# VHH binders against Uncharacterized protein AF_1724: the designs that were tried, part 11

Target 1, 305 residues: Uncharacterized protein AF_1724, of Archaeoglobus fulgidus (o28550)
Amino acid sequence: MEEKFRNCILGLAVGDALGMPVEGLSIENIRQLYGEVRDFLPSPYGDLNAGEWTDDTEQMVVLAESILETVYFDPENFAERLKRWFLETNSRRIGPSSTKAISNLMRGVHWTRAGVFSDTCGAAMRVAPIGLVYHFSLNLVERYAEISARVTHTGTAAIGGAVAVAVAIACNVLDFSDEEMLEEVLRRVEAYDNLLAEKIRYANEISDRDVEYAVEKLGNSISSLDVVPMAFYSYFAGKDFEESLIKAVNAGGDADSIAAICGAIKGAKGFAIPERWLEGLKDREFLEELATKLYELHMRIVKLT
Below, E stands for the ipSAE of ESMFold2; O stands for the ipSAE of OpenDDE; V2 stands for 0.75 times the mean of E and O plus 0.25 times the DockQ between their complexes.

## First folded at step 4 (VHH)

Design c33 (from a2 with T106E; framework vhh_7ocj_1)
Fold by ESMFold2-Fast, scan of step 4:
Structure c33 (fold): chain B 305 residues (1-305), chain A 120 residues (1-120)
Amino acid sequence: as target 1 above (305 residues)
Amino acid sequence: QVQLVESGGGLVQAGGSLRLSCAASGSIFSIDAMGWYRQAPGKQRELVAAITSGGSTRYGDFVKGRFTISRGNAKNTVYLQMNSLSVEDTAVYYCAAKYTDYWGREYDYWGQGTQVTVSS
């Protein structure tokens, strides 16, 4: 089980770093510039080196550290840590909805009212620690994923996206089959957003089709309605960790978030991450230690219950 | 949030012993180090003893050989065994915990303090 925690956290960071250089690019632009992205590349804008991750991984670290402090998820603590992170990280590649919501928190708006009506993917991309630590209760995973999303987002697809990702991670740690995991995800997500549930179901149905077809049907914008289904498509379409992430990254658009989410879900199932991606990853040892601490917290909680 | 509560302070005669306890609520796994500081009236707060999550200990020069810091079996308590107490040990003793986040920012948590008075 500890390996699944490690591969989930590392898989998220690897996906983020792999997708970082092609964020915002179309499939055609990626092919023209790089052919096919299979390894870490520096940002074309000179702001980030190969193997460096972005706000997807940073916000996941914020959530993980919040949970390590409070044991059970506490939105007040998470909101305070998001404010501190926002001040320290120079807002590197932070999405517009997260920026606005955290600005509200900085102005003293309570977390229950700070979230903005938006369906961007900021909530889903960071939620992995909740799925890992609280996998002993899918209902608790769902509730905490929902509340963590509401700190910054009130859109139904943003909330539903966080639920989908956290539940998928929890099910994969529990060794659910892909069919069982998908059934659990869809049942819970449809209570938040029917269109998102339909698109996740469709992502599985087209998992035998190429990435161009998937992007045409599901989209690759920053919306949770696109990012989360594309991450599930990439998860189902790849036979191993490497194939899933290559498909996710080469989808373009919000590629760093698509690949981060896909990597987290695939890592949680226990798929091995290619060593070359681990060797190049920024702060690998810190992320491994973080995963170990989350695992130890999980074990402490289940011993107390 | 992490909250620290001290106990075990009080009045003791010179040459006596006291054992201070600090109970932490919240997650102990995020804490890098726990320790004890003291502050006497009109003086600055000073380190008495600290223990890291890895078990390394550090002591102030004035207490080496007399005081021992340890962690309880439950990972939410730290103890300070104080032996051979002198009048100069009279102070308010504060439990402290330190956590450093990914960005190098330090979070310090402090207990409310417990009075130790050593009479001659």
Scores: ipSAE 0.263, ipTM 0.643, lowest interface PAE 3.9, mean pLDDT 90

Design c38 (from a2 with G104S; framework vhh_7ocj_1)
Fold by ESMFold2-Fast, scan of step 4:
Structure c38 (fold): chain B 305 residues (1-305), chain A 120 residues (1-120)
Amino acid sequence: as target 1 above (305 residues)
Amino acid sequence: QVQLVESGGGLVQAGGSLRLSCAASGSIFSIDAMGWYRQAPGKQRELVAAITSGGSTRYGDFVKGRFTISRGNAKNTVYLQMNSLSVEDTAVYYCAAKYTDYWSRTYDYWGQGTQVTVSS
């Protein structure tokens, strides 16, 4: 189980770093510039080096550190940590909804009112620690994923996206089959956003088709309605961790978030991450220690009965 | 939320010993280090001893060789064994716990303090 925590956290960061250089590019632009992306590359904007991750991984770290402090998810603590992160980060890739919501928090707006009506994927991309730590209760995973999303997003697809990702991670840690995991995700997501649930179902149905077809049908914009289904498509379409991540990255668009989410879900299943992607990853040792602490927290919680 | 409770302070004669204990409640997984600070009347608060979650220790120059910091097995308790006490050790002793996040921001938790009085 500890390996699943490790590969989930590392898988998220690897996906983020792999997708980072092609964020915002179309499939055709990627082919022209890079051919097929299979390894870390530096940002074409000059902001990040090969193997460096973005605000996807940074916000995941913020959430992980919040729950390590509070034991049970506390949105007030998370909101305070998001404000501090916003002041400290050098990231130039923070999404518009996260920026506005955190600006509201900085202004003194309470976390219950700070969230922006938006369906961007900022909530889904960071939610992995909740799925890992609280996997002993899918109801708790769902509730905490929803509340963590509401700190910055009030859109139903943004909230539903965070629920989908956290529940998928929890189910994969529990060794659910892909069918069982998908059924659980769809049942819970339908309560938040029916279109998102339909698109996740469709992502599985077209998992035997190529990435160009998937992008045409599902989209690759920054919306949770595109990013989360594309991440599930990539998860189901790949036979192993490497194939899933290559498909996710080469989808373009919000590729860093698609690949980060895919990597988290696939890592939680226990798939091994290629060593070449671990060797070049920024702050690998920190992320491994973070995963170990999350695992130890989980073990302590389940023994406090 | 981390809370710190100190015990073991009191009155002791010069040359004597005291053992201070500090128990942290809440999440121990966020704690990087625990330690003891002291503040005598009219002086600044100063580090007495600290121990990291990995077991590394640090001592203030005025207590080296006389005081020993250690952790309990659960990692949520820290002890300060104070030997060869002198009048200059008279102060309020504060337990502290520190958490440093990925961005090197430090979060400090403080106990309410325990009085140590060394008489001549």
Scores: ipSAE 0.301, ipTM 0.677, lowest interface PAE 3.0, mean pLDDT 91

Design c42 (from a2 with Y99R; framework vhh_7ocj_1; at its last look DockQ between E and O 0.02; V2 from the best seeds 0.00; counts 0 for: pae E 13.3 > 2, placed apart)
Fold by OpenDDE, look of step 5:
Structure c42 (fold): chain B 305 residues (1-305), chain A 120 residues (1-120)
Amino acid sequence: as target 1 above (305 residues)
Amino acid sequence: QVQLVESGGGLVQAGGSLRLSCAASGSIFSIDAMGWYRQAPGKQRELVAAITSGGSTRYGDFVKGRFTISRGNAKNTVYLQMNSLSVEDTAVYYCAAKRTDYWGRTYDYWGQGTQVTVSS
């Protein structure tokens, strides 16, 4: 179980870092520039080096640290930490919805009203710690995922996306089969957004198709309606961690988020991360320690330690 | 805020080596560079070595290849390997960090310092 925590957290960061260089590019552009991306690359904009990760991982860390502080999820604490992160970060890759929401928070708007009506994937990309720590209750995972999403995003797909990812991670930690995991995810996501649920279902159905087909059908924009299904596609389409992430990254578009989510879910399943990626990953030891702390927190909550 | 904690200082004989370490904690997402400064009694604080988040290094003129700054695998940790130490290297060594906030403002943070004493 601890290894799944580790692989989930590292997988998220690896996916983020892998996708970072090709964020915003089409599949065609990726092919023209790189052929197929299989390893870390520096940002074409010069703002990040190979192996460095973006606001996806940063916000995940913020959420993780919030949870570590409060034991149970506290949206007020999370909101405060987001503000702090936002004010003190030099990250320039923060999404527009998150930026607006956090700006509202900074103006003194309560977290219950600060979220913007947006379906972008900011909530889904960061939610992994919730799925990990609270997997002892899928209902709690769903609830916390929803609440955490609403701090910044109030679109049904954004919320549903966060729920989908968190529940998937929890199910994987609980050793659900892929079929069981998918059923649980779909059942819960339908309560928020039917289109998202349908697309996630479809993502599994087309898992035998190539990435071009998947992007054509599912999309690869910053919307949760695209990002989350593509992440699930990549999860199901790959036989191992590497293949899944390669598919995710080379999908283009919001590639860092697609790959981050895919990596988190795949990692939570227990798939090994290629050592070459781990060696090149920024702050690997920090992330490993973070995963350990999350695991220890989980064990403390369930009184198994 | 960022907190910096130094370690690894102490007494060493001339020609000896020390390895200093510094770990940053707190709001550390925006740290652009970390480094080491030193201040000897009666002298001004001076740069020993600095390293950017991208891995670029800078050294004081007096270093002359004797010291090496590097980053650790842990988040925002830096090491200073000091070789061929001389009596003139005796000073309090301070870890420093620089960050830029969302608004483009730069902040400098300092550790409490660690004493390095080189005996003849």
Scores: ipSAE 0.012, ipTM 0.295, lowest interface PAE 8.0, mean pLDDT 92
Fold by ESMFold2-Fast, scan of step 4:
Structure c42 (fold): chain B 305 residues (1-305), chain A 120 residues (1-120)
Amino acid sequence: as target 1 above (305 residues)
Amino acid sequence: QVQLVESGGGLVQAGGSLRLSCAASGSIFSIDAMGWYRQAPGKQRELVAAITSGGSTRYGDFVKGRFTISRGNAKNTVYLQMNSLSVEDTAVYYCAAKRTDYWGRTYDYWGQGTQVTVSS
């Protein structure tokens, strides 16, 4: 179980770093510039080196550190840590919805009112620690994923996206089959956003089709309605961790978020991450320690209940 | 938030031993390191020993070879085994816990302190 925590956290960061250099590019642009992305590359914008992750991984770290402090998820603590992160980060890739919501928090707006009406994927991309720590209760995973999303996003697909990702991670830690995991995800997501649930279901149905077809049908914009289904498509379409992430990255668009989410879900299943992707990863040791701390917290909670 | 409760202090004769205990409650998994500091009358607070969440230890120069820091079960308790005590070890001993977030902000938590008096 500890390895699943480790591979989920590392898989998220690996996906983020792999997708980072092609964020915003079309499939055709990627093929022209790189052929097929299979390894870490530096940002074409000069902001990040090969193997460096973005605000996707940073916000996941913020949530993880919040949970380690509060034991049970506390949105007040998470909101305070998001404000501090926003002041300290050097990231130039923070999404507009996250920026607006955190600016509201910094102006003193309570977290219950700070979130913006938006369906961007900021909530889904960071939610992995909730799925890991609280997997002993899928109802608690769902509730905490929803509340963590609401700190920054009030859009139903943003909230539903966070629920989908956290529940999928929890089910994978519990060794659910892909069919069982998908059923659990869909039944819970439908309560938040029916279109998102339909697109996740469809992502599985077309998992035998190539990435170009998937992007045509599901989209690759920054919306949770595109990112989360594309992450699930990539998860189902790949035979192993490497194949899933190569598909996710080469989808382009919001590739860092698609690959981060895919990597988290696939890592939680226990798939091995290629050593070449771990060797070049920024702050690998920090992320490994973070995963170990989350696992130890999980074990303490289940022994107290 | 972290609360620290120290125990095990007291009066001991030179050459004797004492074992200090510090129990942490609250946000224990957010802690990066725990340790012991001491402050003698008219002196500044100084590091005695520290242990990281990963198990690495650090000792003040004047206690190396005599004192040993360790963690208890569930990693919420830290112990300081003090051997070959001398009158110079007389001080208030403070348990401390430190948390540093990824971006370098540090949070230091302190216990109330426990008196250790070595007589001879």
Scores: ipSAE 0.386, ipTM 0.739, lowest interface PAE 2.4, mean pLDDT 91
Fold by ESMFold2, look of step 5:
Structure c42 (fold): chain B 305 residues (1-305), chain A 120 residues (1-120)
Amino acid sequence: as target 1 above (305 residues)
Amino acid sequence: QVQLVESGGGLVQAGGSLRLSCAASGSIFSIDAMGWYRQAPGKQRELVAAITSGGSTRYGDFVKGRFTISRGNAKNTVYLQMNSLSVEDTAVYYCAAKRTDYWGRTYDYWGQGTQVTVSS
């Protein structure tokens, strides 16, 4: 179980770092510049080195550290930590919806009102710690994922996307089959956003098609309606961690978020991460320790309840 | 990978002129603004001139009409025409570029700098 926690956290960071240099590029641009991205690359913008990750991983860490402190998810604590992170981070890659929501928090707006009406994927990309720690109750995973999303995002696809990712991670830690996991995800997501649920279902149906077809049908924008289904497509289409992540990265668009989410879900299933990616990953040891702490927290909660 | 390549620096007599150029390579992305900053020994980097993609220009107060920034016919190329140079203009001149990506995030790029030395 502990290995699944580790590979979920590391998988998210690996996906983020793999996708970082091709964010915003079309499949054709990626093909022309790189052929196929299979390894870490430096940012073409000069802001990040090979193996460095973006706000996806940073916000996941913020959420993880919040629940390590409070044991149960506390949206007030998470909101305070997001404010501190925003003031201290050097990241240039903070999404516009997160920026607006955190700016509201910094002006003193309560977390119940600070979130912005947006369907961007910022809530889904960070939610992994909730799926890991609280996997003993899928209903609790769903509720905490929803509340965590509302701190910054109030769009139904953004909230449904966070629920989808957290539930998928929890199911995979519990060793559900892909079919069982998909069934749990779809029935819960449908209550938030019907189109998102249909696109996730379709992502599974087209998992035998290539990435170009998937991007044409599902999209690769920063919207949760695109990112989350593309991450599920990549998860289903790859036979192992490496194949899934290469498909996710080479989708282009919001490639770092697609790959981060895919890496989290694939890692939670227990798929091994290629060692060459782990050796090149920024702050690998910190992320491994974070995963261990989350696992130990889960074990403490289960023993107390 | 966006790289800025400056040229045109060197030694010039007071009262003389120089023309600096800067080209941004790897320009798959829209460049919102380009410009020039300078840094003399022991001083902070300061704006010399900037030009936006829309053609608007801005100059540092010390320029006083002596310098002109313009865009070249080649995409993502800018020039700085520097006239009536004085010894106080001696500095390393850095090309800079700013762009905004698809998600609204901004990026700054800097050249390696080119030395301008004005002798008396």
Scores: ipSAE 0.000, ipTM 0.191, lowest interface PAE 13.3, mean pLDDT 90
ESMFold2 (binder alone), look of step 5: mean pLDDT 86; pTM 0.877

Design c44 (from a2 with T100G; framework vhh_7ocj_1; at its last look DockQ between E and O 0.01; V2 from the best seeds 0.00; counts 0 for: pae E 18.9 > 2, placed apart)
Fold by ESMFold2-Fast, scan of step 4:
Structure c44 (fold): chain B 305 residues (1-305), chain A 120 residues (1-120)
Amino acid sequence: as target 1 above (305 residues)
Amino acid sequence: QVQLVESGGGLVQAGGSLRLSCAASGSIFSIDAMGWYRQAPGKQRELVAAITSGGSTRYGDFVKGRFTISRGNAKNTVYLQMNSLSVEDTAVYYCAAKYGDYWGRTYDYWGQGTQVTVSS
């Protein structure tokens, strides 16, 4: 179980760093420039080196550190930590909804009112620690995923996306089959957003089709309605961690978020991450220690229950 | 968020020994270091001993060789074994916990303090 925590956290960061250089590119642009992305590359914008992750991983770290402090998820603490992160981060890749919501928090708006009506994937991309720590209760995972999303997003697809990702991670830690995990995800997501649930179901149905077909049918924009289904498509389409991540990255568009989410879900199932992707990863040792601390927190909670 | 409960203080004669205990509750998994500080009447607070999550220790110069800090099996507990006590060791002893975040912020938590009195 500890390996699943480790691979989930590392898988998210690996996906983020792999997708980072091709964020915003079409499939055709990626093919022309790189053929196929299989390894870390530096940002074409000069903001990040090969193997460096973005705000996806940073916000996941913020959430993880919040949970380590409060034991049970506390949105007030999370909001306070998001404000501090926003002041100290050098990231130029923070999404529009996260930027607006955190700016509201910085202006003194309470977290219950700071979130913006938006369907972007900022909530889903960071939610992994909730799925890991609270996997002893799928209802608690769902509730905490929803509340963590609401700190920045009030759109039903954004909230549903965070629920989908957190529940998938929890089910994978619990050794659910892919079919069982998908059933649990769809049942819970339908309560938030029917279109998102349908697109996740469809992502599984087309998992035998190539990436170009998947992007044509599901989209690759920054919307949770595109990113989360594409992450699930990539998860189901790959036979192992490497194949899933290569498919996610080469989808283009919001590739860093698609790959980060896919990596988290696939890592939580216990798939091994290629050593070459770990060797180049920024702050690998920090992320490994973070995963160990989350695992220790989980074990302490379970012992006290 | 983190609560620290000290115990083991009291009155002891010069040359004697005391063991202080500090139990942390709440957000123990984020703690990078725990330690003991002391403050005597009319003097400034000073570091007695500290221990990191990795087991590295640091001591104040006045207590090296006499005091030993250790962690319990549950990493949320620290002990201060005080040997060869002198009247100069009389102070309120405070347990402290420290943690940092990825971006370099440091957070300190303090217990309420426990009185140690060494008589001549």
Scores: ipSAE 0.391, ipTM 0.751, lowest interface PAE 2.2, mean pLDDT 91
Fold by ESMFold2, look of step 5:
Structure c44 (fold): chain B 305 residues (1-305), chain A 120 residues (1-120)
Amino acid sequence: as target 1 above (305 residues)
Amino acid sequence: QVQLVESGGGLVQAGGSLRLSCAASGSIFSIDAMGWYRQAPGKQRELVAAITSGGSTRYGDFVKGRFTISRGNAKNTVYLQMNSLSVEDTAVYYCAAKYGDYWGRTYDYWGQGTQVTVSS
């Protein structure tokens, strides 16, 4: 089980770093410039080196550190840590909904009201620690994912997306089959956003089709309605970690979030991450230790209850 | 793995009250829901009352406000206050709980049951 925690956290960061340099590009632009992205690349804007990750991984770390401090999820603590992170981060790639919500928090708006009505994927991309630590109760995973999303996002697809990702990760840690995991995800997500649940189901149905077809049907924008289904498509379509992540990155659009989410879910199932990607990943040792701490927290919680 | 121990059953005159309790032992995970079912001889087991970890309650139609389920959340204990008992309430009452284990699978657990007998 510890290895699944490590591969989930590392997989999220690997996906983020793989997608970072091609964020915003179409499939055709990626094809023309690179053919197929298979390895880390430096940012074309000079802000990040190959193997460096973005706000996806940073916000995941913020959430992880919050629950390491509080043991159970405390949205006030998470909100305070997001404010601190926002002031200290070097990232220029912070999503617009997160920026607005955190600005509200800094003005003194309580976390219950600071979130913006938006379906962007910022809540889904960071939620992995909740799925890992609280996997002993899928209902708790769902509840905490929902609350964590509401700190910044109140759109139903954003909340449902966070629930989908957290539940998928928890199910994979528990060794559910893909069919069992999908059933749990769909059952819970449809209570939040029926279109999102429909698109996640369809992502599975078209997993035998190529990435161009999937992007045409599911989309690749920053919306949770696009990112989360594309991440599930990529998860189902690849036979191993490498194949899934290459599909996710080469989807284009919000490629770093699609690949980060895909990497988290695939890693949680225990798929091995190619060593070449781990060797090039910025702060690999920190992320490994973070995953170990989350695992130890989980073990402490279950022994106390 | 999880053991549920019921207590508080016994013989009561019609119109009387009983309070059942159930304590979960051997559990290592948070309880998702607990409840009570009953089974009279020759009848199917039926829901009496259930309560979720969030405090939501559900009652069988026959309860008609006479029974109240409550939790000692910190103790993994559930209580069933039964008032205005009638002969038709005579049954074995079973505690039930839903837990997740170390692998996170949800399991339904049952106690051995406690007899409630209401005399006319």
Scores: ipSAE 0.000, ipTM 0.090, lowest interface PAE 18.9, mean pLDDT 88
Fold by OpenDDE, look of step 5:
Structure c44 (fold): chain B 305 residues (1-305), chain A 120 residues (1-120)
Amino acid sequence: as target 1 above (305 residues)
Amino acid sequence: QVQLVESGGGLVQAGGSLRLSCAASGSIFSIDAMGWYRQAPGKQRELVAAITSGGSTRYGDFVKGRFTISRGNAKNTVYLQMNSLSVEDTAVYYCAAKYGDYWGRTYDYWGQGTQVTVSS
């Protein structure tokens, strides 16, 4: 179980870092420029080196640290930490929805009203710690995922996306089969956004198709309606961690988020991460320690119950 | 410390094909990437193709699917299959290897180059 925590956290970061260089590119452009991306690359804009990750991983860390402080999820604490992170970070890749929401928070708007009506994937990409720590209760995972999303995003697909990812991670930690995991995810996501649920289901159905077909049908924009289904496609289409992530990254578009989510879910399943990626990953030791702390927190909670 | 040896260059007619080979030897270290550059007379050296240790590939804009870089079975060997060659592809082709150390410093090693001439 501890290894799954590790692989989930590291998998998220690896996916983020792998996708970072090709974020915003089409599949065609990726092919023209790189053929196929299989390793870390520096940002074409010069703002990040190979192996470095973006606001996806950063916000995940913020959420993780919040949870570590409060034991149970506290949206007020999470909101405060997001504000702090926003003020202290030099990140240039923060999403517009998150930026606006955090700006509302900074103006003194309560977290229950600060979130913007957006379906972008900011909540889904960061939610992994909730799926990990609270997997002892899928209902709690769902509830916390929803609340955490609402701090910044209030669109139904954004919320549903966060729920989908968190529940998938929890199910994987609980050793659910892929079929069982998908059933659980779909059942819960339907309560938030039916279109998202349908697309996730479809993602599994077309897992035998190539990435071009998947992007054509599911999309690869910054919307949770695209990112989350594509992440699930990549999860199901790959036979191992590497293959899944390669598919996710080379899908283009919001590639860092697609790959981050895919990596988190695939890692939580227990798939091994290639050593070459781990060796090149920024702050690997920090992320490993973070995963350990989250696992210890989980164990502490379940022992107290 | 690291030596790169190129082979496979020569004269070919337009529309023809060549396969370049490069083998790295010397100090025992992990090469992060290998690739090919070319330099035509009066022009700047430009990237043709590169491949990482993990298999990621990168191509110059002019390649347009005509060339394929791949790793050999032997350690630290790379091949460049060049198809549909044109007169504009005439240049000295250089093999390159990149190594990054523990401190994040990068080192580039270059071969002596092999002449590729494409006749009309």
Scores: ipSAE 0.000, ipTM 0.220, lowest interface PAE 15.2, mean pLDDT 92
ESMFold2 (binder alone), look of step 5: mean pLDDT 82; pTM 0.830

